# VHH binders against UPF0159 protein Ta1429, part 4

Target 1, 206 residues: UPF0159 protein Ta1429, of Thermoplasma acidophilum (q9hib2r271to476)
Amino acid sequence: EKVRLIKYSNEREEMQKVLALLMYPFAEDASGIISRIKAMELSEASAILERIRDLRKNRRMKVGRPFEAVNYVFEVTTNYGAFRDLQRHRFLSIVRKPLTVSYGFDVPPIIAKMPDLSEEYAEAMKDAERVYRIIKERYGAWIAQYAVPFAYRYPVVFTTNLAEATYFIELRSTPQAHFDLRDIAIRMYNEIKSVHPSLAGIIKFV
Short names: E, the ipSAE of ESMFold2; O, the ipSAE of ESMFold2 at other seeds; V2, 0.75 times the mean of E and O plus 0.25 times the DockQ between their complexes.

## First folded at step 1 (VHH)

Design b9 (framework vhh_8pnl_2)
Fold by ESMFold2-Fast, scan of step 1:
Structure b9 (fold): chain B 206 residues (1-206), chain A 120 residues (1-120)
Amino acid sequence: as target 1 above (206 residues)
Amino acid sequence: QGQLVESGGGLVQPGGSLRLSCADAGFIFSDYYMAWYRQAPGKERELVARIDSGGYTNYADFVKGRFTISRDNAKSTLYLQMNSLKPEDTAMYYCVKTLPRYSSSWYDYWGQGTRVTVSA
């Protein structure tokens, strides 16, 4: 699968953490915050998040630093072009396995529009796979990765926080974004929303 | 932090056997890729064997047929069975815990190491 959420924490606990950090600058002691947060109903917490959502007038207005405390680990399976663009986001810590031919490849859009070149492209990929498998059998996957064309997909694991995820999703889900990153952004939003429906509400411009 | 604890190292004669163990006190042992690395004096650390969360193994060419890596998820323990030991196997052996599909040293959790000496 293209986007998979590997690790996340309990939503109630993450909301309590965010709300404590939101209250901290305006409180005189931390123990009072903890007591208030523990007594808070889910509906009250959700109303606070909705108010924060309403205060953001456009995607260039960042969510506050407290949302950096909510962390996610994603696995994304994508081609080199999309991976290059994904790496431009500063707060992502990226971990990859060796490049491989096991996850298929993407035909560049300009080539996909020309049936004759698309067929030649696919045949070149098949030839590269043959070379890859020979090298892998003799020398292992780590050496064989150097024979893998950049069109091939591979899994990458990265960590992100809710504030950076919001920035990425809102930036890359626009109609002007490249299709590969737009698709990844929308899938990441849906994964966050599925596990953290209240916190996902902060992601406003999708 | 000492979440990985290796044991089972020692002095052994050429041709002998040792079984190394690595106990993980941390969470989600079953989800992690596990590996054994070794480092001899004056040499770089080198990968000996890997085992992923599904139990699939990979071995360095210099130990294939002699060493066997295994894991017991119920006990949160990694093993390395070392047979037909050679003097060149003398090294500190390290248990390493990594996130699934990892390729960088940044997310490796390293144990304290256990010393293996192969000599008369």
Scores: ipSAE 0.000, ipTM 0.093, lowest interface PAE 19.9, mean pLDDT 78

Design c1 (framework vhh_8fcz_2)
Fold by ESMFold2-Fast, scan of step 1:
Structure c1 (fold): chain B 206 residues (1-206), chain A 123 residues (1-123)
Amino acid sequence: as target 1 above (206 residues)
Amino acid sequence: QVQLVESGGGLVQPGGSLRLSCAASGFTFDDYAMNWVRQPPGKGLEWVSGISWSGGSTTYADSVEGRFTIIRDNDKKMVYLQMTSLKTEDTAVYYCAKDIEYSSGWSEYFDYEGQGTQVTVSS
């Protein structure tokens, strides 16, 4: 799979944490807030989050800092070019494997529509794979990665919080975004929504 | 400090199976990719297999693909190498190697903290 959510916490507990942080500036003490939030019905918590979503009128209105407390770990398999763009975002940690030829490669759309160029592109990729395999056998994967064209896909793991994920998804799901990043953004949104349907509601402009 | 302790090596017949273990300590184990590398007698180090920090992705050298399986148990801080259909050319000292967290640029080195475990494939 291109995008996979590896680590996340229970949605009810994450919602309680966000609501407690949202209430903190207006409360007498932190422990009292936690008790009140724990007593809150899930439907009531969801309604509050939906109202916060509705208050955001456009992508420029960022979600608040309390949403930075919700963390996700993703594994994304993408080409190095897309990864360089992905890593410009403020993620908590990023870990990658050596570049490899094991996950296929991406052909730029303009080249894919031109049969002659598409054939030449595929032949160049096959030639690079041969060089990669020779170097990998003799010197290992970390040295062999220098032979891998940027078009090849490889897995990368990163940690993000819900506020940064919202920013990334809303920015990169627009029609003007690079196609590879748009696909990643939409898949990340769907992964978050599958495990945290209420919290995913804060991601409004997707 | 980082510690990697390999075990499970031994003498096996061609076509046999063997499971290597690596116990890790001294670092946040589930933040790093892990690798197995080997050194055949009189030869240099050869990368064998790698596994992402979560276990979600694995890679293998062409010489072992289809025969070896790398697995990790983050709760126990362990990495394993499951070897099947062993060949005489698999004879080597096997090392567990900690990867470097990707935060900037490329890395051309593995952190070989382990002492290795000897695998000998012969009749």
Scores: ipSAE 0.000, ipTM 0.077, lowest interface PAE 20.6, mean pLDDT 77

Design c10 (framework vhh_8fcz_2)
Fold by ESMFold2-Fast, scan of step 1:
Structure c10 (fold): chain B 206 residues (1-206), chain A 124 residues (1-124)
Amino acid sequence: as target 1 above (206 residues)
Amino acid sequence: QVQLVESGGGLVQPGGSLRLSCAASGFTFDEYAMNWVRQPPGKGLEWVSGISGDSSYTTYADSVEGRFTIIRDNDKKMVYLQMTSLKTEDTAVYYCARGGEWELLEYYYGMDVEGQGTQVTVSS
């Protein structure tokens, strides 16, 4: 699976945490905030999040710092070229592995639309896999990784927060974004929405 | 050259405990987050737990939260995974892995930073 959400917390608890942080600058003490949050109905919390969504007129208007407190762990499997673009975002990468041929490869969209070129591209990748396997058998995976074309997919586990996820998804889900990053952004949005439908509402410009 | 060596796996009955160890060398250990990742038979990699370089931040997969504890000893260049209340679904090869910021991907590219693995089997 290209994007997998590995870790997330209970939505009600995350919403209460965000709301407490949003209220903190306007309160005289933390105990008052805790009492207010515990008494808050889920529908009231959702209404506040919708108001925050409505206040954002465009993707340049960032979500507030309180949303940095909502954390997610993702596994993303994509080609090395897309990874170079992803590194521009503030994701904390947890796990990296040597490049391998085990996760398949991506055919650029322009080539995929031309049957003859698509077939030639696939044959070239199969040739690279053969070379990779020979090197791996003789010299190990660490040396063999240098024979892996950038088209091959690479799994990475990283952490992000809801504010950074919002920025990434809104920036990279546009039709003009690099195809691989756009696909990843949309899948990340769908994963967050599936577990946190109320909090996902803050991601407005998808 | 980065080297990670896992140990401590074995056969254990459901409800039992194991402590996994990872010995690190070849890099400035306390500057990197450390992680445990597992691969169940016939499945892909699953992230299990992470700890920041200074131990101020720890995180766990929902499936292991409350049962596993990640610890590091920077003086000994070791990271540990204390596993309790083990379940059959915890059966996997466990790997130690060096973490980092996504913006630093190019500094990790070409390095084998994943450990050799240690097998954990939970069965009767």
Scores: ipSAE 0.000, ipTM 0.102, lowest interface PAE 18.1, mean pLDDT 77

Design c11 (framework vhh_8fcz_2)
Fold by ESMFold2-Fast, scan of step 1:
Structure c11 (fold): chain B 206 residues (1-206), chain A 121 residues (1-121)
Amino acid sequence: as target 1 above (206 residues)
Amino acid sequence: QVQLVESGGGLVQPGGSLRLSCAASGFTFSSYSMNWVRQPPGKGLEWVSGISSSGSYITYADSVEGRFTIIRDNDKKMVYLQMTSLKTEDTAVYYCAKDSRYSFPYYFDYEGQGTQVTVSS
């Protein structure tokens, strides 16, 4: 599996935006809020976000709507089953390609444990690839995709926001979660944390 | 040998309703989860909905949640997809699919021709 953070904005600017939205309902003067936030040091903004994190006592307490304003674009390369589960979590796919054999396939754990079935599974995949290549050469990739087993991986570009990413990561990083989604959730968390270490703090229950 | 025969598709106007049926044979129907998947024109396969072998667990793709309902009848070996509030984006060939016991848990066996749903005015 492969998870790449493709697009994100400057952390200081995203933090200022979130803080402005958090303050807006309680202030008479929008200009005053903007001036205050523009002058704010990163350390001060981080301290405020840490206080907000501390107010969340469990996964059921959602992050506030202002965190929906922080947007991320991810490329996720995974099998069709995991892809459908990402769609269940309201990740908006921006672009997709025909199913393909170019990114390898995943052997289900139960089959991987059974040597005879594992070998038979691998042969079935090889046979599907042969058929795929013949159809692709003659009729193009969009028709050839119908020969691609769901075990094959393919890249999909998704957009999400920090609030939705928090919900997904906290739900799917648990030890009981399906292994494909747990791996994706942990990788997404690490990608967000690498570019937005302060904002990633809102993702509390990983 | 597994056979899945879809029916119930057709032309319907936006906002309309349609019920798809799938008749299964060649396997112990009550032992497998069943799914609906679709292929819009010029796009790849999209999973739509799934129902566990007992009917106790049901899931939907975000795009159809609240509009579609999956139902199964183990005695008749049928799975259905009740579609309401249809949108032009729902235009696709719809396939029912059996989960494979040998592929955990998302992989499907299907051999049917599918049923065409066209949502247009």
Scores: ipSAE 0.000, ipTM 0.087, lowest interface PAE 17.5, mean pLDDT 78

Design c12 (framework vhh_8fcz_2)
Fold by ESMFold2-Fast, scan of step 1:
Structure c12 (fold): chain B 206 residues (1-206), chain A 122 residues (1-122)
Amino acid sequence: as target 1 above (206 residues)
Amino acid sequence: QVQLVESGGGLVQPGGSLRLSCAASGFAFSDYYMNWVRQPPGKGLEWVSGISTSGDSTTYADSVEGRFTIIRDNDKKMVYLQMTSLKTEDTAVYYCVRGYKSGTYWGSLDYEGQGTQVTVSS
């Protein structure tokens, strides 16, 4: 599975937006908030985020609604089973292609540990590809997609926000027996951290 | 659709015992491997135990091997975790998690319940 962060905003502007939303309930009007936020140094904003991080004792303590305002668009290339799990985390799929055999397939971890079963699994996938190609040639890709086993990967573009991403990453980064979502979670964390190192600090339990 | 409801958590003293239950609905329970995972305070998720579709094959994390027993009742659509010799480090929220469907190419597919809190302290 591959994960790409394809759309995000400037970190300083996103931090200012989050801080304004955090301050809003305690202010008489938005103009006063804007003035204070514009005067705030990046180091001061980062310190506030660190205090918020420190107040979270465990992952069940949510990051807070202001962090829903920080948005990311990801492309994830993964198998259909993993994709269905991603959809349960309030990710909005905004574009996908028909299911296809062009991006390879994932061997379930238990099967991958057993050479004989792994070989039989790969042979079954080859047989499914032959059927897929016959149907695609005669009836096109949209009909052929129904012959694609759930093990095959396909690219999906979806949107999420920092609060949802935090929940997903903290939940899925550690399960020992469930590797597909763990790999995706770690890659998403690294992508966010690479562009938003200060905001990524709110993702505490990784 | 798919639901997993955990129960049986509570406060116990070190060395005590507790039995967790998980009631499954919305899927063909007997076709799926089942797992227990836990999240200690301030830490990430930790896989605890797994059980095959028939209940004859079980696996355990090193930290609980010999102390915990996973069992399932396909007729009742239940999976259980019998915990003995509990330690303070076993304090966590415990989640029932659906594993792979037997004989399928689904890959990793995790459906998690709401969780049940286990606190081990004096």
Scores: ipSAE 0.000, ipTM 0.097, lowest interface PAE 18.0, mean pLDDT 77

Design c13 (framework vhh_8fcz_2; at its last look DockQ between E and O 0.22; V2 from the best seeds 0.00; counts 0 for: pae E 16.4 > 2, placed apart)
Fold by ESMFold2 at other seeds, look of step 2:
Structure c13 (fold): chain B 206 residues (1-206), chain A 123 residues (1-123)
Amino acid sequence: as target 1 above (206 residues)
Amino acid sequence: QVQLVESGGGLVQPGGSLRLSCAASGFTFSSYEMNWVRQPPGKGLEWVSGISDSGSTITYADSVEGRFTIIRDNDKKMVYLQMTSLKTEDTAVYYCARELDYGDSPYWYFDLEGQGTQVTVSS
């Protein structure tokens, strides 16, 4: 539930689009390429994608513009701090709601291991909830959101494509990435792999 | 003004060692992945090694894995390539390259800004 892939297309059709765009610059005519790709076995198509994957020696060797043709819609529920970092990535569009206390809050792992600090943290979050509710009743949800600490969870719907998703996932799944973004990146990868196992192979540096 | 200055090349016997240095200036060094790229005589460019902005992720071409070590020092704005067990096929001009990312675009490039440093491995 933290990361949900809510819209995607048939993988066979998406693979055919990508292959057509990859091969077109080297073709004498477009109809010939389309015919070859329609006749192609899935095993052959997967082998071509695997070869492209193998040519990438590091995550900075980007997957190329043909992979922009594969689009996804995700719903992500995470704390607001992680959401701000997500905003730095150019996804196609982002739809958000005002911040609220209704989805609970995250406790950072290092705080969770210290009982006295964990209780103090939870008390601070409850204090913020109290202030939020007072402001919401008097001034409405849009004003009240300023009282919501970054640790509170926040649902966002956004669109992306496979090229952008590959860039984000490979950048943020590294051991040095902030734990929230790494978790989101790995979950996005798993969601793509679940519905597009062949195309997910291009996401190499996870 | 972006500047990358490679040094430390020279003539060495097969099996020998060299350490290449790259001094960077004119950009926020700690924000870029850095790479070594080489050009053997009469051939095109070959990627050798890369190191992430933090230094935590390191990659090598198959031909140099186990023999070369890439190191960066963000405080001194330096990147190094420690080369050991050198072979005649390692003969090339070696370039330090920063990885360019055009904003949030999924496209990036290796820019060769410096003059390179010649490494020659021969008996």
Scores: ipSAE 0.000, ipTM 0.172, lowest interface PAE 13.8, mean pLDDT 81
Fold by ESMFold2, look of step 2:
Structure c13 (fold): chain B 206 residues (1-206), chain A 123 residues (1-123)
Amino acid sequence: as target 1 above (206 residues)
Amino acid sequence: QVQLVESGGGLVQPGGSLRLSCAASGFTFSSYEMNWVRQPPGKGLEWVSGISDSGSTITYADSVEGRFTIIRDNDKKMVYLQMTSLKTEDTAVYYCARELDYGDSPYWYFDLEGQGTQVTVSS
């Protein structure tokens, strides 16, 4: 699957951490706000998060450092070209493997819209796979990776937090974003929403 | 050569209306999110409104939401700002800006190319 959320924590506990950090600057002491937050119904906590969402008038208004306390691990499979662009986001930690032809390749939308060119593109990718497999059998996977075109998919694991994920998702889900990164951003949003429906509300500009 | 030419400013009474225009040339207009920013007298720049390349996503600063409307016409390479219920605090030079991404920056940059258009709201 293209985007998989492989590590996350209990949403209520994560909401409690965020709310405690949001309220601490306005509290006389931490003990009082922690007690209040632990007693809080989920609906009350969600209402506070909704207010914070409403105060954000555009995606350039950051969600704030308390949301850095919520952490995620994702596995993303995308073409190597798009992976190079993903690496430019300094807020991500990345683990990689050697390139292979095992995950298939992507066809850019411009090429996919032109049936005559789409067939030529697919034949070129098939030829590259043939060369890769010959080199791999003879010289091993490390050397063979240099024969893999950038259009081939590349699985990576990275860590992030909700503040960084919100920034990335809102930046790359816009129509102006690179088409591969937009798809990744939307899928990350849906994965977070699936496991953290209340916290995902802070990701407003999707 | 990138050009952004703002027009339509003027003197208006509180509660009045104006429509600002921005004519764009020298770049692929339909590929960029466009924004209005303003500079009140003696103050720094303040973001006003933004509109995505297709026009499907529109955002406003809290101070203008419900009173201003941003519109784009990709065929004519124009951005407009329809302003209503104007207040004295809306007095500013208004600039049209395209939004630029740079490869190793996770932040937006506004590209202010024009001279702006003066909006003055006073009795």
Scores: ipSAE 0.000, ipTM 0.164, lowest interface PAE 16.4, mean pLDDT 81
Fold by ESMFold2-Fast, scan of step 1:
Structure c13 (fold): chain B 206 residues (1-206), chain A 123 residues (1-123)
Amino acid sequence: as target 1 above (206 residues)
Amino acid sequence: QVQLVESGGGLVQPGGSLRLSCAASGFTFSSYEMNWVRQPPGKGLEWVSGISDSGSTITYADSVEGRFTIIRDNDKKMVYLQMTSLKTEDTAVYYCARELDYGDSPYWYFDLEGQGTQVTVSS
């Protein structure tokens, strides 16, 4: 699967956490916040989130620091170029498996337009796979990864919070964005929406 | 330290074309997403287009999609906005902007270090 949501928390508890952080600057102490949050109905919490959504006039107005408290762990399988763009976003942690030849590779568009170069490119990839297999057989996957060209796709696991996810999804989900990142952004949005339908409403410009 | 210098604006008739340029200095240009934003007369800032640090991700506002093209040249530290099929509604001061996270702010701010470049579309 190109995008998989690995870890998330209960939506009601995450909503209560966000609301507590939103209320904190206006409260005398934490005990007052706890009392207010305990008394809050789900419909009331959802109404507050909808008001926050409505206050954002464009995607450049971010959702605010309290939404950094909602965390998600994703696994994304992508090529090296897309991975470099993902690294630009300040995701909290990124962990990858050793580079591998098991997930296929991408041919750069300029090369793909030239049949002779495209064929030579594919042959170079086959040669790299042969070297990879020899090294892996003798020395294992962690050493063999040095034979893997950056054209190959590989899975990465990263942690993001809802504020960063909102920024990424709204920036990368437009029809005119690079196709690979747009596809990833839309899939991330759908994964979040499937487990946290109320909180996903904060992602306004999708 | 950060400098962004916009140029290329002017007076053009509806249906015309202009190319805006932005020269960047004082930061690692290849590490930042760059944007074009505009301010029409008497209105607030409107985001127009963005381009990722590598150039692989490009986005446009619905109002300009299909008419404007954003391009970057990391070697020259330049961002361009190619504008075609210009409309009177495109009249604005255009700014080149680096999008920054200002920590405690609930809002993303554009780093508008430049003076902007005026585009006037009028017959």
Scores: ipSAE 0.000, ipTM 0.209, lowest interface PAE 14.6, mean pLDDT 79
ESMFold2 (binder alone), look of step 2: mean pLDDT 81; pTM 0.814

Design c2 (framework vhh_8fcz_2)
Fold by ESMFold2-Fast, scan of step 1:
Structure c2 (fold): chain B 206 residues (1-206), chain A 120 residues (1-120)
Amino acid sequence: as target 1 above (206 residues)
Amino acid sequence: QVQLVESGGGLVQPGGSLRLSCAASGFTFSSYAMNWVRQPPGKGLEWVSGISGSGGYTTYADSVEGRFTIIRDNDKKMVYLQMTSLKTEDTAVYYCAKGEDWLSYYFDYEGQGTQVTVSS
């Protein structure tokens, strides 16, 4: 699966923002918090994030609300079934496109383990593509999308924040029947880690 | 409105057995694959087993193959997980999960879960 991080902010600034929100209850005003954060060494900031990580004993213990302030925009290319599961994690889809057959399809893991059924599944997908092309030619892409099986992939742009991304990655990163979602979760984690290596440390159960 | 209610968890000794049950409602049960997934303490979600809508096809994670058996009773709208030779690493919250269609093991719903603890 194709996962691309489209938009993110500078890591140091995001870390300062999270730490300022964590310190809010202890300050008389915002300028006091800013001075404290500005004076903080990177090692001190990392130690605070590590302590937060250590306090979480399992994925049910969510990261705090300050981490909702760190935002990401992702493009994910996956099948419609996996997309519906992604929507349950409060990812906001920005792009509206008709379903299409242009990006290929995924074979469910149980079918993939059975050679005869895998072949029949692929044949059924090809038959659906023929129906799609006929409907598209006569009635356009909007009507033709109803002939597209859930197995077909399409790109969707999502917005999320670090707290929600942590929840999703930890929930979906281990092997499960949704191999597509595991692959997406691992790729999202790697994208976040590549641009925000310190903040990515809060993602503990991956 | 899809509802899945798990039961049958508990404390069991290593080498013991438990049978988990899941009562389904709100959908045409026999038209959907059913799955069991688990979350061990301090770890992410792990898929355990799946069964097709008719019960004709079953599959298992390598870690449980030969020890666990998934079965379904479409008349009663129940799916079960028979667990034998339990190990301490089987300790987890177990969830029943509805597949998207008759054969697909892509999940579109899971229940509240039932705790299984394997300890002396």
Scores: ipSAE 0.000, ipTM 0.126, lowest interface PAE 17.0, mean pLDDT 77

Design c3 (framework vhh_8fcz_2)
Fold by ESMFold2-Fast, scan of step 1:
Structure c3 (fold): chain B 206 residues (1-206), chain A 119 residues (1-119)
Amino acid sequence: as target 1 above (206 residues)
Amino acid sequence: QVQLVESGGGLVQPGGSLRLSCAASGFTFSDYWMNWVRQPPGKGLEWVSGISSEGSSTTYADSVEGRFTIIRDNDKKMVYLQMTSLKTEDTAVYYCARDYGDYEWFDPEGQGTQVTVSS
């Protein structure tokens, strides 16, 4: 459960919303747009999205602003370092639980390659867990979080839109990206594709 | 051909200020996020700051938050980095970069501009 999509809307309704926003600058009356969009066949709507996908020549050409109207809520469980990089992207409404030792920790790759340092690192983590448990028992989880090293994983809930998700996924899904962020990006793509297969088509460079 | 040209670096005392500039050409500047990245002596590339295509959103590394400000001028095809309260740790070659978010994957296109903070 590294990445969970916890809130999304009906795909047909989201597609209608995007198409209405795409048509809005060219409309003589707004009521006519809504009626026309509601009457549109799913195949016709999908063809329009495919045409938009085809117009993007490379990942640096962003999808249009109408795609910002499609919203997702994700829960991601990862270490603090990965979250710092995730926060470079335009995500809204980040909410988290107190830091905890319940989700394990990540050993930095350079340390993992050195058996003696890896063992010493693991022992330091065990020592931090002992301190955490003592503080939690006496003062509760919110105070105990100050004893949790940044190597430990924790769940964070954030919101994003389809345009920003496209930017993140296309940037971070390449083989050259850091493994943690690449793994998150691919999982986010698969979650979006599973619920919104037509809209996920806009994410072209995965 | 895509070209990014950085300028504005120099020698400055701790607590001082500098403004870096990046001139872009060869692509539709207003379609892309722009970033500043730096390489301290003997270290790898470090991401510093990013700005959205319209300038509506900015992001900063924890080490520079509150001290640096990223700005863009789409009409002039320029990105700026306003640096205040400079520290010796800010000494680095600074590069502007298009649509990057991973220092392992940063491909600086220009030669960069050297910032040296002495103490």
Scores: ipSAE 0.000, ipTM 0.109, lowest interface PAE 14.5, mean pLDDT 78

Design c4 (framework vhh_8fcz_2)
Fold by ESMFold2-Fast, scan of step 1:
Structure c4 (fold): chain B 206 residues (1-206), chain A 122 residues (1-122)
Amino acid sequence: as target 1 above (206 residues)
Amino acid sequence: QVQLVESGGGLVQPGGSLRLSCAASGFTFSSYGMNWVRQPPGKGLEWVSGISGSGDTTTYADSVEGRFTIIRDNDKKMVYLQMTSLKTEDTAVYYCAKDLYYGSGEYLFDYEGQGTQVTVSS
């Protein structure tokens, strides 16, 4: 499976936005907060985020709601089953293509351990591909998609925010997590870290 | 090094009053909000009250609103918690805490020291 971060905002601006939202509920003067934050160097903002990271003792202590204001757009190529689990984390699909057989399929781990069942599974997938091609030739891709088993991979573009990404990554990067979701979680973490190294620091339990 | 030293705790009867003090050093005191947090026996930390760096804004937990008053003296680098109409539920170790940023925030603060014990009973 493939994970790509395709849209994100400037890190300094996102950090300023998060800090402003964190300060608003208890501040006596909104203009004072804005002035302080605008004058703040990136290194100062990063130090505050590091301290917030330190205050979280375990993954059940959620990051604050202000981190919901930092948004990311990802393209993920994975099987439909894994995609269903991503939807539980309030990921919004922006663009979807018809299900297809062009990106291969995943064999469930329990089946992959049994050579006889693995072979039978692959044969069933091959049969589904034949049905898919016949329907596609006669009725087009949107009707043919109903012949595509959930095991087949396809690309989807979705939006998430830093708080949801943190929850997902920390939950799904554990050794106990399903392999497909663990791989996606780790790749998403690395993508966020590559563009927002300071903000990625809030993702502590990975 | 930031240092916060709490004092003023003790045993008091229900309905009584007590004044806690916190002496601060190691930072520009008037630039940061200050807070009081408490830990009742066998429970986690509870935020109690906050005051802005200037002293213009004060905030209180619902459980203490109208009974407690937070005050600061920037010249002396002190923050105080005046407690009145004390209840048995106010029994806790009380800590003062410095904000990490300008203003006051429930989860964005540092605290240090052993705190000061407040026991409300006979």
Scores: ipSAE 0.000, ipTM 0.122, lowest interface PAE 18.6, mean pLDDT 78

